# Designs tried in a protein design chat: VH-VL binders against UPF0598 protein C8orf82 homolog. Part 5

Target 1, 218 residues: UPF0598 protein C8orf82 homolog, of Mus musculus (Mouse) (q8ve95)
Amino acid sequence: MWPPSGAVRNLALVLARSQRARTCSGVERVSYTQGQSPEPRTREYFYYVDHQGQLFLDDSKMKNFITCFKDLQFLVTFFSRLRPNHSGRYEASFPFLSLCGRERNFLRCEDRPVVFTHLLASDSESPRLSYCGGGEALAIPFEPARLLPLAANGRLYHPAPERAGGVGLVRSALAFELSACFEYGPSSPTVPSHVHWQGRRIALTMDLAPLLPAAPPP

## First folded at step 17 (VH-VL; from z4 with heavy chain T58K)

Design k1
Fold by ESMFold2, fold request of step 21:
Structure k1 (fold): chain C 218 residues (1-218), chain A 124 residues (1-124), chain B 107 residues (1-107)
Amino acid sequence: as target 1 above (218 residues)
Amino acid sequence: QVQLVQPGAEVKKPGTSVKLSCKASGYTFTSYWMHWVRQAPGQGLEWIGEINPSGGYKNYNQKFKGRATLTVDKSTSTAYMELSSLRSEDTAVYYCAREPGWSSGYRSYGMDVWGQGTLLTVSS
Amino acid sequence: DIVMTQSPDSLAMSLGERVTLNCKASQSVDTYVSWYQQKPGQSPKLLIYWASKLESGVPDRFSGSGSATDFTLTISSVQAEDVADYHCQQYKDWPLTFGQGTKLEIK
């Protein structure tokens, strides 16, 4: 049941759904131009991060492994400078901002701006989770007690740097591997209560729950 | 084959204007900032300004604001730099150069492709 | 404006020698520095960006280092084709500014 897999979806169905949402509703869409300069001495760019931790230009027509940004130095620079968007510009649509020299880089996310992709040094006393393609340069201590499985969406979360919202998504493939370590209590068969890690049975704290959006009703 | 093509030379009198061209090919013109840089004989490089071809956004070195005008023609992938009220001190090679940017899933920096330059001579 | 000051103004080196070219910024530019090579009669060619990142196709005898205000370009073993002017350039802030250049010759 948990965690849900990264099932392949038909691209034509996804495009049809997105077209209906944009055209049918008449909903106001965010308007921008990549490289815009709304006042002197500014450059603004707009980015999107998916649930796999892949970074794209927000307006890319194709968002897949071929079109995502892969350069290590760029990814490390981008995500290491990520902050909540308090600029007064695009805050509702782009909750995060990365200030890179002359660039004001807005970020919006499928889920979280931090997406953990690999567990580094898993057999050591201090394993680390790396995120968004940054390897050791974008890594945080692994805290198995603070893993948060969320029943509403079937996803797994972990602490992340406070500047990036305090909580990050564990990508589905990694979450599936970690799910083998979970133990379920008798009163909650769909939500684990403990994690088994390196020979220890650790109660899940659930302390990240307030940082996540409520599940949509019902 | 990424290429920026500029005319080889221009000769002008002081007090007149010149409009220099830079024809881009081999890449998506509207996805890269275009820069203009000049170099007086035997001197260093001096940045004039930049233009974003997709929206026409521009930034100028204040030294040239009021005299330099950057424009683009997206249909021909051509950038232009017009310099007015020419002086003999404007004698220089004028380069266009692109900055790699916000397309194709790769972000790099620097001016990675340069035109061969146009030698502007301003003399009476 | 951020002033980029290069040293030395010129030098002549024997083939195979190690060359270090210096560039100093008048204020911190973090790592937003590029280096260009300009051979006689040619347009500049990008060598290094982000202070230390080698541009594709540039020989590995070139390297860059530095941060904040002090930057270096190093040629580990100078070759005859390295005769050129070398320019550093900051892109931390507007206007973009270049150093005055260092002229390298082989003796």
Scores: ipSAE 0.503, ipTM 0.765, lowest interface PAE 2.2, mean pLDDT 86
Fold by ESMFold2, fold request of step 21:
Structure k1 (fold): chain C 218 residues (1-218), chain A 124 residues (1-124), chain B 107 residues (1-107)
Amino acid sequence: as target 1 above (218 residues)
Amino acid sequence: QVQLVQPGAEVKKPGTSVKLSCKASGYTFTSYWMHWVRQAPGQGLEWIGEINPSGGYKNYNQKFKGRATLTVDKSTSTAYMELSSLRSEDTAVYYCAREPGWSSGYRSYGMDVWGQGTLLTVSS
Amino acid sequence: DIVMTQSPDSLAMSLGERVTLNCKASQSVDTYVSWYQQKPGQSPKLLIYWASKLESGVPDRFSGSGSATDFTLTISSVQAEDVADYHCQQYKDWPLTFGQGTKLEIK
């Protein structure tokens, strides 16, 4: 869903901020060698996360379900140690870093490093969103009021751990399921104002909007 | 079949050097770190160093600083470890061992394949 | 260097007994520990990595556990072919270091 620009600005709850398109800023042709050791006692590896939350070696020729990493322990270790890349190396191309033992693992992303894939315990009083294939070990409380549908790219976002950028992408299949819970105003057909969750009508806060300045890739 | 083949034995005098070989087969040589580990008679395992055949990156145990040199020949899939200024304390079995690497969709750890070892005897 | 200390140094077990081998690191190594079996006259064989992940082709009677500084290798029902030295090894930091080994024998 791609909104007309004039209508969005008049009806959005995001005051003093436009919902601009975001970009993916990684340089995909940067030079590196998997397993490089530029200094003694270092090892460097390079990874990529797609919009489905699947983790790949950055230089993998095919990036699909067959070639993505699936081991639960590896994914939990990788994403639980994710932080912004302030290493002085590859910061422009790989905005995130995961320090796993002897490995300095650089990460770049199609959109966000956290991609929510499943809603756990959806029938309980405390549902949780899991991300990047980690199940309950990589999960946070679901906050329906803080869902952010971004009209410019048609994607849905949710709070994520601060160390991983504070905002995560809801993968398209899950976003489609959740979109059935949205309420749109009569004068805002493309931007929902409320979410209906477990019998409650909840106003969307839009408080994540400041964290989403980048346009999607072309 | 993944294999690492090493010569069975070598005998050297103190003060000389030796260059030990490790021939790899059955896998993509340049996608895995190669380790060298030694074991003196009746003693435990001691890590010497590692080499990434892609790019030639190396890390050494400081204990072997200046004495050990790791190299590879990518065209023959062979790793080498040269040890100089030999002493009687260098008498040991020297193993090469590969580490599972950065192959697509799979990450594990440990040294999953070992050579049979070369017994180096340093004796006057 | 991170020192890996194994205990006991040696033990003798009856067939079918449960065996627990211990490995203690001098500082936290998180879960970056592997275990190797070395049968007499042979090179080491990887059993366990990541403290608890069973290597392909290793019998289910082997298991590993632990984190930070204290690690165990368990053989649920020891068999005659399990006579070997067992080494733990950390790969959290350089240099890689091995424990001194535990010798397992059948009595």
Scores: ipSAE 0.544, ipTM 0.790, lowest interface PAE 2.3, mean pLDDT 86
Fold by OpenDDE, fold request of step 21:
Structure k1 (fold): chain C 218 residues (1-218), chain A 124 residues (1-124), chain B 107 residues (1-107)
Amino acid sequence: as target 1 above (218 residues)
Amino acid sequence: QVQLVQPGAEVKKPGTSVKLSCKASGYTFTSYWMHWVRQAPGQGLEWIGEINPSGGYKNYNQKFKGRATLTVDKSTSTAYMELSSLRSEDTAVYYCAREPGWSSGYRSYGMDVWGQGTLLTVSS
Amino acid sequence: DIVMTQSPDSLAMSLGERVTLNCKASQSVDTYVSWYQQKPGQSPKLLIYWASKLESGVPDRFSGSGSATDFTLTISSVQAEDVADYHCQQYKDWPLTFGQGTKLEIK
């Protein structure tokens, strides 16, 4: 009677590495030169995206509508190639990287690298959210149920491309427009529970909440 | 007016060196890449290298590596290309050309301003 | 190195005709292509960048198109002043490389 060899089911705890959405907390001032070439056949540039979705050179003295990048082709090229920075260079200060031809474009952001600026085709069956000034070329399907109002900072978030962190900021002006569709329940007067969209009452899923940094303890 | 000024011609013997100059005016010298491109008689354009005047960063075509040296003088807004161990095959018009670099709100690709070129003749 | 091949090597056109110049890359260069015009005895002049963007001051009869490996420069109605060599360039990777050029003449 050979004792049954207990198959130790190695529960491979798939440590779901909670891909914590890399926060733009690049507070450390690092030294760099725009257009530096630390290695042969490299050009490095450093950028900043604000909460309005405007792209700037990081060292620009003035960051306003005049000094932001507006060229559609550049913006589309830049943001379509945006990914988390795993280059071994400036990862803490510039958590995102866009590889564009000969260029390494390092990016830091105020909140999220993807900032939704416009709702496209709002009256259609398939509305889209455009981001970072890229028009139709930088747009994803609008998912009203997945809107995440964050009480801690008063900002609104929406799903973004996974390559760009999976969560995008809705700029304040657009957030304000969308907020008119929010329904607040008696149990939570500060956080909406539903959104009214195209004649439908839709419950907010709040599924993005785990991807956002926990509000600093008061 | 934006301008790149080059000397008209140089004549050198094989085995010697030449240093060509390119004087920039009418724009912020340190905000643009400077390229060097040559054109042999009746041939196409050949890229030699580039230099960032702000930091002195350089990239070379491997074909010219070890023979070409790019430098800049910021005080005079002048770019230089030195080519050593000259050969008859180095006979060409040599151009300097600027490429927009890192201006605020603007990103362009391409060499938007060219010098008039310097004819280098390498003959015994 | 990325090789840029232009076609044809030369062409002669009548005034007012549509001109099409081709440039083929040995590998994908996305849209990192520029076109230059070089008149006889002159330095090159930038016409098109990003494959299709017209440089400031260039007449609108010039246009660029293409992506990946195949690119085209078009002159909608060729003029006498358009007699020149035309060069395509890739700037996706080092070294920067040019095509061999296309010579445009007027009949």
Scores: ipSAE 0.872, ipTM 0.941, lowest interface PAE 0.7, mean pLDDT 93
Fold by OpenDDE, fold request of step 21:
Structure k1 (fold): chain C 218 residues (1-218), chain A 124 residues (1-124), chain B 107 residues (1-107)
Amino acid sequence: as target 1 above (218 residues)
Amino acid sequence: QVQLVQPGAEVKKPGTSVKLSCKASGYTFTSYWMHWVRQAPGQGLEWIGEINPSGGYKNYNQKFKGRATLTVDKSTSTAYMELSSLRSEDTAVYYCAREPGWSSGYRSYGMDVWGQGTLLTVSS
Amino acid sequence: DIVMTQSPDSLAMSLGERVTLNCKASQSVDTYVSWYQQKPGQSPKLLIYWASKLESGVPDRFSGSGSATDFTLTISSVQAEDVADYHCQQYKDWPLTFGQGTKLEIK
């Protein structure tokens, strides 16, 4: 009676490559031309998103309300197709890419490529966060429990589409509005523990914290 | 006023080359793509190619098998299309047309301004 | 190459009637479609881009609709000045391609 050979379950350690949310790394001055075609049948453009969720041409001399892109259809098309840049081109300088028809649209950001700008249907049972000026077309369910206030930079974050990095910045104005609902405990006067939403006291999960760069050591 | 001005007509023999011009005015020449489109008599529109005047980048319709060459002169805001090895089938009106390129805060598509066209007649 | 097929090839309409022009792509072109009007002896004029966006200066009687493969240009109330050839174009991929055109006449 030969003892059954124990099948060594090779635990394939699926090295979950912690897709560290590609931070908008430092502006290595890369050389590019707007509308360049390095290969046949290609057009490359280069964009920048600021902390307000405004989209600009990267080389715009002035970046303000006048020079930002406002066309809803364009913004929806652009951000709905946004993904991490794995094209082998400009990955360090432009960590995100939107493929729109004939165009490769490289994107860098000040903080996150997804910037939440408006809370939609706040009085409803299903509020949504709109981002990057896309209105209802670029909106995700609002999850108050998953709001992440980051003490290191004073900014507020929320879950974003995974294809766009998984974490979005809440613009300052909206963050300020939402902060009125935060509850601070005696143990942590700088970081809220709960949010009051629609008459409910909700604990903050802080589940996004591992996805954000650790604050530089003081 | 934004305008693209082309010569009215050219007559060429088969096997020769023609260089058509398109003079742009009233806008920033280097901020728009320039397209070339032809239309044979009684036929639809056929795209030839595009050029970015800023960097000189070009894309061509492979149907022309390298017979078409697009160039620009930035100093005169003039686009050129050279077509070699002319055939009778190349008889058409040739249009230049601009496509809104990259400008701050604005992205539009389509050819929004057209030249009046140049009639190219290829005859023996 | 993406083939754009327009229908009908020609139509004659009475003044004030609703006109519907169709354009079908051989594969999905999303909304990367433009429409052009070409009056007799003139160069094409852009009417619609992004399948449904009206070009500046174009009368609001013109409208575009559609996505993926099927597109429509509509004239809500056709006028005498609308006599022209109409061309659809895709710009999703190279080469850029046009439909064969639709001729609109007034009865």
Scores: ipSAE 0.880, ipTM 0.946, lowest interface PAE 0.6, mean pLDDT 93

Design k1
Fold by ESMFold2, look of step 18:
Structure k1 (fold): chain C 218 residues (1-218), chain A 124 residues (1-124), chain B 107 residues (1-107)
Amino acid sequence: as target 1 above (218 residues)
Amino acid sequence: QVQLVQPGAEVKKPGTSVKLSCKASGYTFTSYWMHWVRQAPGQGLEWIGEINPSGGYKNYNQKFKGRATLTVDKSTSTAYMELSSLRSEDTAVYYCAREPGWSSGYRSYGMDVWGQGTLLTVSS
Amino acid sequence: DIVMTQSPDSLAMSLGERVTLNCKASQSVDTYVSWYQQKPGQSPKLLIYWASKLESGVPDRFSGSGSATDFTLTISSVQAEDVADYHCQQYKDWPLTFGQGTKLEIK
């Protein structure tokens, strides 16, 4: 939902750069067993995160709000230890890995492994974005200048921890709330040029664009 | 009702082997790790190993490497632990215990259900 | 192997007293610690996991705390049915290891 009308004309041209960001979703079929031990002293599990920031076992038959993981301690542990998967195992299908105690947890994603779900405000400090259900324990400073609307998929992105891919998705409900703050240029009615935040008019940097997939052809 | 049922006692001579059983009921057997833990008389708890019933994957305490073998029979929801080359110091109560491992939407750690234990006595 | 050392080895308490049992790991186990209660002649029963998370059906008078190497189990007001051995256990790394236990008795 981006902008409310949903029409996007020129964003594809401004974002049509060479792709640098590693795709989060694997494209090949792979075989695994939850809880496998390919070598002594190993436990391996396989997870999936959707565009709402909900975490599931990758092989869950139903992926919805009832079946997603909700335990705060687990979510904070999982996402705070997330790193690119350079283990030599399942790298193509599961681009990220979380090392949680005895568990080697592989992750693949609908879009990005980090999905911002809430804006945490405080009168004594700048606002922060929390992700993946972790509340204040999984939160980073909100950088309104670095918000990136992407015409190709109608989604909004924000900087994320480098260890988790550097760019995160703003979930649709939060993106809708933030869209009220956007300003569009006269030559680009569907691509915002500025964001208004806390009484300031801030130009969008678009510096995340190289980290996202290429725009589709016209 | 979730239960792990074990035989009450076994008596064996040194140098022989024993295969202890643990029958699970009241839950999805293949969704939980099964552990084996022993307790010598008057002593603490000692972990022997774990098995994933879904894929048959196992991890052992190195102390028991080569002597302990963990298996499962998914059709009867039964876990087995075989201990070979028995010694008198293997006299202990042997427990099976389940651990939640991978279940949709919920992570819990720890051995949440234990069998009542089998007393293995190894004596000449 | 990670050694879990419990203290005291035993203690005797009056009904209604606050009890604190200690467990120290030989290296950091983060919060990967469980506590078990074992009554005489019975199998262990899980009380606490993740250092501080109360298992379902366990009375609120039990609580756990700690991280890294130092952990405690607290019984806020001990009752007669709490007479048991108490074991801490780490599950951060293999092999899983238990403390030697603490015996709790009522005077």
Scores: ipSAE 0.576, ipTM 0.808, lowest interface PAE 2.1, mean pLDDT 86
Fold by ESMFold2, fold request of step 21:
Structure k1 (fold): chain C 218 residues (1-218), chain A 124 residues (1-124), chain B 107 residues (1-107)
Amino acid sequence: as target 1 above (218 residues)
Amino acid sequence: QVQLVQPGAEVKKPGTSVKLSCKASGYTFTSYWMHWVRQAPGQGLEWIGEINPSGGYKNYNQKFKGRATLTVDKSTSTAYMELSSLRSEDTAVYYCAREPGWSSGYRSYGMDVWGQGTLLTVSS
Amino acid sequence: DIVMTQSPDSLAMSLGERVTLNCKASQSVDTYVSWYQQKPGQSPKLLIYWASKLESGVPDRFSGSGSATDFTLTISSVQAEDVADYHCQQYKDWPLTFGQGTKLEIK
């Protein structure tokens, strides 16, 4: 979601609402039990992260701000240990894994496991993006040239740690704020070609595009 | 009021078995791991094992060499620990204790409620 | 098995003094440590989990710190009701193991 012509803006809003509806867990079924121990010396839990960067137990019947995990130490531990799921278990349904002590924590995502929620120190020479409720403890350098607006879903992306998929989602509220900095070129009327940041005009590299599908999974 | 209730005492002869009970009340029994921990007279605490009441999943301390068996009865919210081939060194207080393992929106890693313990005496 | 070693084995303190109890793990347990208070003739009571998080209802004179192998429990101002054994416990790996305990008394 960014400020393009009226037709593109309206399509982005429709796609965002449609994708939110299509990520309802009732579309796909995966069999598990929270706290299962299929082998000795195992404990397995199943989590979900939404497009706002809020973390939930995957089987929570209500997923909103009241029911999401908010404890800073837990969130930092969870997301700092996040890696691709190569465990041989649930890889198709839960692409990521966080190993926290005795816990094997499977994660699936509405879009990306890293969701940038705030821009920290925006006035400085070294602004940072924080993600998933971790504040400064889960933050990386902001790279305005590498912002990727994706026309297919109307969302905005940014580089993220490689262990967490290499690319993260900029949540819609933050993407809207950043959209004021975009400029369109003559060859890109539907997506921006440049970003204006701290008095500089910067061409968008689009180098993250190969890491993303045309639209996020439902 | 969250509570784990255990019988006060059991007396057994060597070579026999005992099945200790732990009745839970005041909370959703299937949402918490249940642990069993023992304490011999004048000694520290020793972990026996854990059970997830929702699916019956278990993990044991190997020091008991397969002598311990953990079970639950969800209909009565009761956890059980059976210890076979009893020896005099099994004389101890046996505690049940719960651990929140998968509560929505909050994650705790401690044993937050303990039973009062059952004193098991193994002697001739 | 991960061995948890507590020190001192016992100590006696005056009311209002600051107390520090130590716990050392035989290998790194990151921050997966809890502390329990056990008053004479009673079952253990959780004070601290995840090395430094206060359990609900525990007075704020209790605090925990440490990581990897070295952990401490601190009572900022000892009160008469703090007479107890204190146990640290790791839950990084199976089996779960407890320290041997530290006995705190008022002199």
Scores: ipSAE 0.556, ipTM 0.795, lowest interface PAE 2.2, mean pLDDT 86
Fold by OpenDDE, look of step 17:
Structure k1 (fold): chain C 218 residues (1-218), chain A 124 residues (1-124), chain B 107 residues (1-107)
Amino acid sequence: as target 1 above (218 residues)
Amino acid sequence: QVQLVQPGAEVKKPGTSVKLSCKASGYTFTSYWMHWVRQAPGQGLEWIGEINPSGGYKNYNQKFKGRATLTVDKSTSTAYMELSSLRSEDTAVYYCAREPGWSSGYRSYGMDVWGQGTLLTVSS
Amino acid sequence: DIVMTQSPDSLAMSLGERVTLNCKASQSVDTYVSWYQQKPGQSPKLLIYWASKLESGVPDRFSGSGSATDFTLTISSVQAEDVADYHCQQYKDWPLTFGQGTKLEIK
């Protein structure tokens, strides 16, 4: 009677590599030149996205509505190709990279590289969140249940494309608009528990919370 | 007015070198890439190379690598293209053309301003 | 190198006719295509960039379309002043390359 060979279920601990949402840590001043070509047939540019979702050259002296990039095609091209920077270059200072034609576009951000700016088709059954000035071309389905108000910094977050870090910032103006729909419970007067959307009371899932750093980026 | 000004013509012997100039005016010179493009008689356009606004970075068509040298003089807003070891096949109109750089508010798209071209004739 | 092939090599059109010029890339160049007009004895002039964007000051009878490998320049109603060579260019990769050009004449 051969004893049953205990099938050691190798619990493949799928180490869910908690893809820690790469925070825009861009604190280290690195030396670069706009339009540099460290290798043949390369152009490197360095960008910054602010909390309003405006895109700038990183070294722009003035960063305002006048100096930001506004060309829709460029913005769409830029942000649709945005990914975490694993190029071996400037990864700490510019945690995101957009490959556009001949160019390597390194990006750092104030908070998140994806900044939601507008709610599109809010009266429709399928509202969408537009981000970074890309209009309809840079938009994802709006998921009101997945809104994440962060008490620590007073900011509002929403799911974003995974390629762009999975979490996006809702710009203040839009966050303010959406906040009118929040319901606060007696147990937590500072953090909403529900959102009222299109006549429905929806519980906030808070599922993005683990993806956000506990402390706002400095 | 935005313009790129080139000399009208150059005549050179085979084996010699030529340095063509392109003087920019009416815009911020350091905000644009400068390209050099040539056109042989009755032929299409051929890209030679580009130089960045600072003059520190250059890309060349491999066909001209080692023979073409691009430079810029920021003080005079002038771009230069030197071509060495000239051959009869180098007879062409040589154009400088600017490409919008990535200064604040600028976007990269084709070559938006061209010089009038310099006719280079290489003959014995 | 990315090869840009234009077609036709030449065409003669009547005034007011619609003109279509084609440019084909040997590989995908996304939308990084420009079109230039070169009148006889003149320098090239940018008409279209990013495949479909009209350059400032260019008449709206000109339009560009296409993506990846196939691109088109259209003149909705050809004028006498449109007699020129037309060049497509890719700026997706180095070296930058141009098509061989299309010559437009008026009958």
Scores: ipSAE 0.827, ipTM 0.915, lowest interface PAE 0.8, mean pLDDT 93
Fold by OpenDDE, look of step 18:
Structure k1 (fold): chain C 218 residues (1-218), chain A 124 residues (1-124), chain B 107 residues (1-107)
Amino acid sequence: as target 1 above (218 residues)
Amino acid sequence: QVQLVQPGAEVKKPGTSVKLSCKASGYTFTSYWMHWVRQAPGQGLEWIGEINPSGGYKNYNQKFKGRATLTVDKSTSTAYMELSSLRSEDTAVYYCAREPGWSSGYRSYGMDVWGQGTLLTVSS
Amino acid sequence: DIVMTQSPDSLAMSLGERVTLNCKASQSVDTYVSWYQQKPGQSPKLLIYWASKLESGVPDRFSGSGSATDFTLTISSVQAEDVADYHCQQYKDWPLTFGQGTKLEIK
């Protein structure tokens, strides 16, 4: 009677590395020069994206509609190539990187690198969200159920491309428009539970909540 | 008016060096990369190298094997290219050309302004 | 090095005709291509950047297209003033490289 060899099920604890969405932390002023070439065959530039989705040179004295980048081809090229910065350079100060030809474009943001600016009218059943001034070229399907209103800062978030951090900010003007569709229950007057979209009542999933930094303790 | 001004011609002997100048005017010198490009008679364009607005960073075409040295004088808004160990094959028109750097709200690629070129003749 | 090959080497066209110039890269250069016009005895002039963007002050009869390896410069209606050498350039990687050029003449 040979004793049954207990198959030690090695529970491979898949350490789900909680890819904490890299927040644009206002870290310490790092020294850089626009157009620097620390290595042969490199050009480095440094950018900032604001809460309106406008892209600037980081060291621009004035950051407004006049000084933001507006060239569609550039914006599309820039943001379509955006990824988390794992270059070993400026990762704390510029948590995102866009590789464009000969250039390393380091990016920091006020909140999120992807900022949704407007809904695109679509002949299709599902509207698309455009971001960072890229028009139709920088747009993703609108998912009303996945809208995340954050009471802590009063901002609205939506899923974004995974390569760009997975979560995008909805700019205030658009958030205000969308807020008209929110349903508030008596139990939680400050956080909507549902969204009314295209004649349907849709429950908010709040699935993006774990990807956002926890509100500082009161 | 935006201008890059170069000397008209230089004549040198083989084995010597030449330093070509490119004087910029009508724009912010420190906001543009400066490129050097040459064109042999009846031939295409050949890129030599580039220097950043501050003059601190340079990239060269390896074909020149370190014979080319790029510099800038910010005080005079002048770019320089020195070419050493001159050969007959270095006979060409040498152009300086600016590439827009990144400025607020605008980015363009390519060399948008060219000097008139300097004819370098290398002959014994 | 990325090699840029232009075709044809030369062409002669009648006034008002459509002109098509080709440029092929040895590897993908995305859209990092510029076109230059060089009139006889003059320095090159930028026409197109980002493969399809018209430089300021360039007539709209000029247009650029293409991506990856194949690029085209088109003149919708060639004018007498368009007699020049045309050069394509890649700026995807160092060293920057130009095509050998295409000579455009008017018949």
Scores: ipSAE 0.834, ipTM 0.919, lowest interface PAE 0.8, mean pLDDT 92

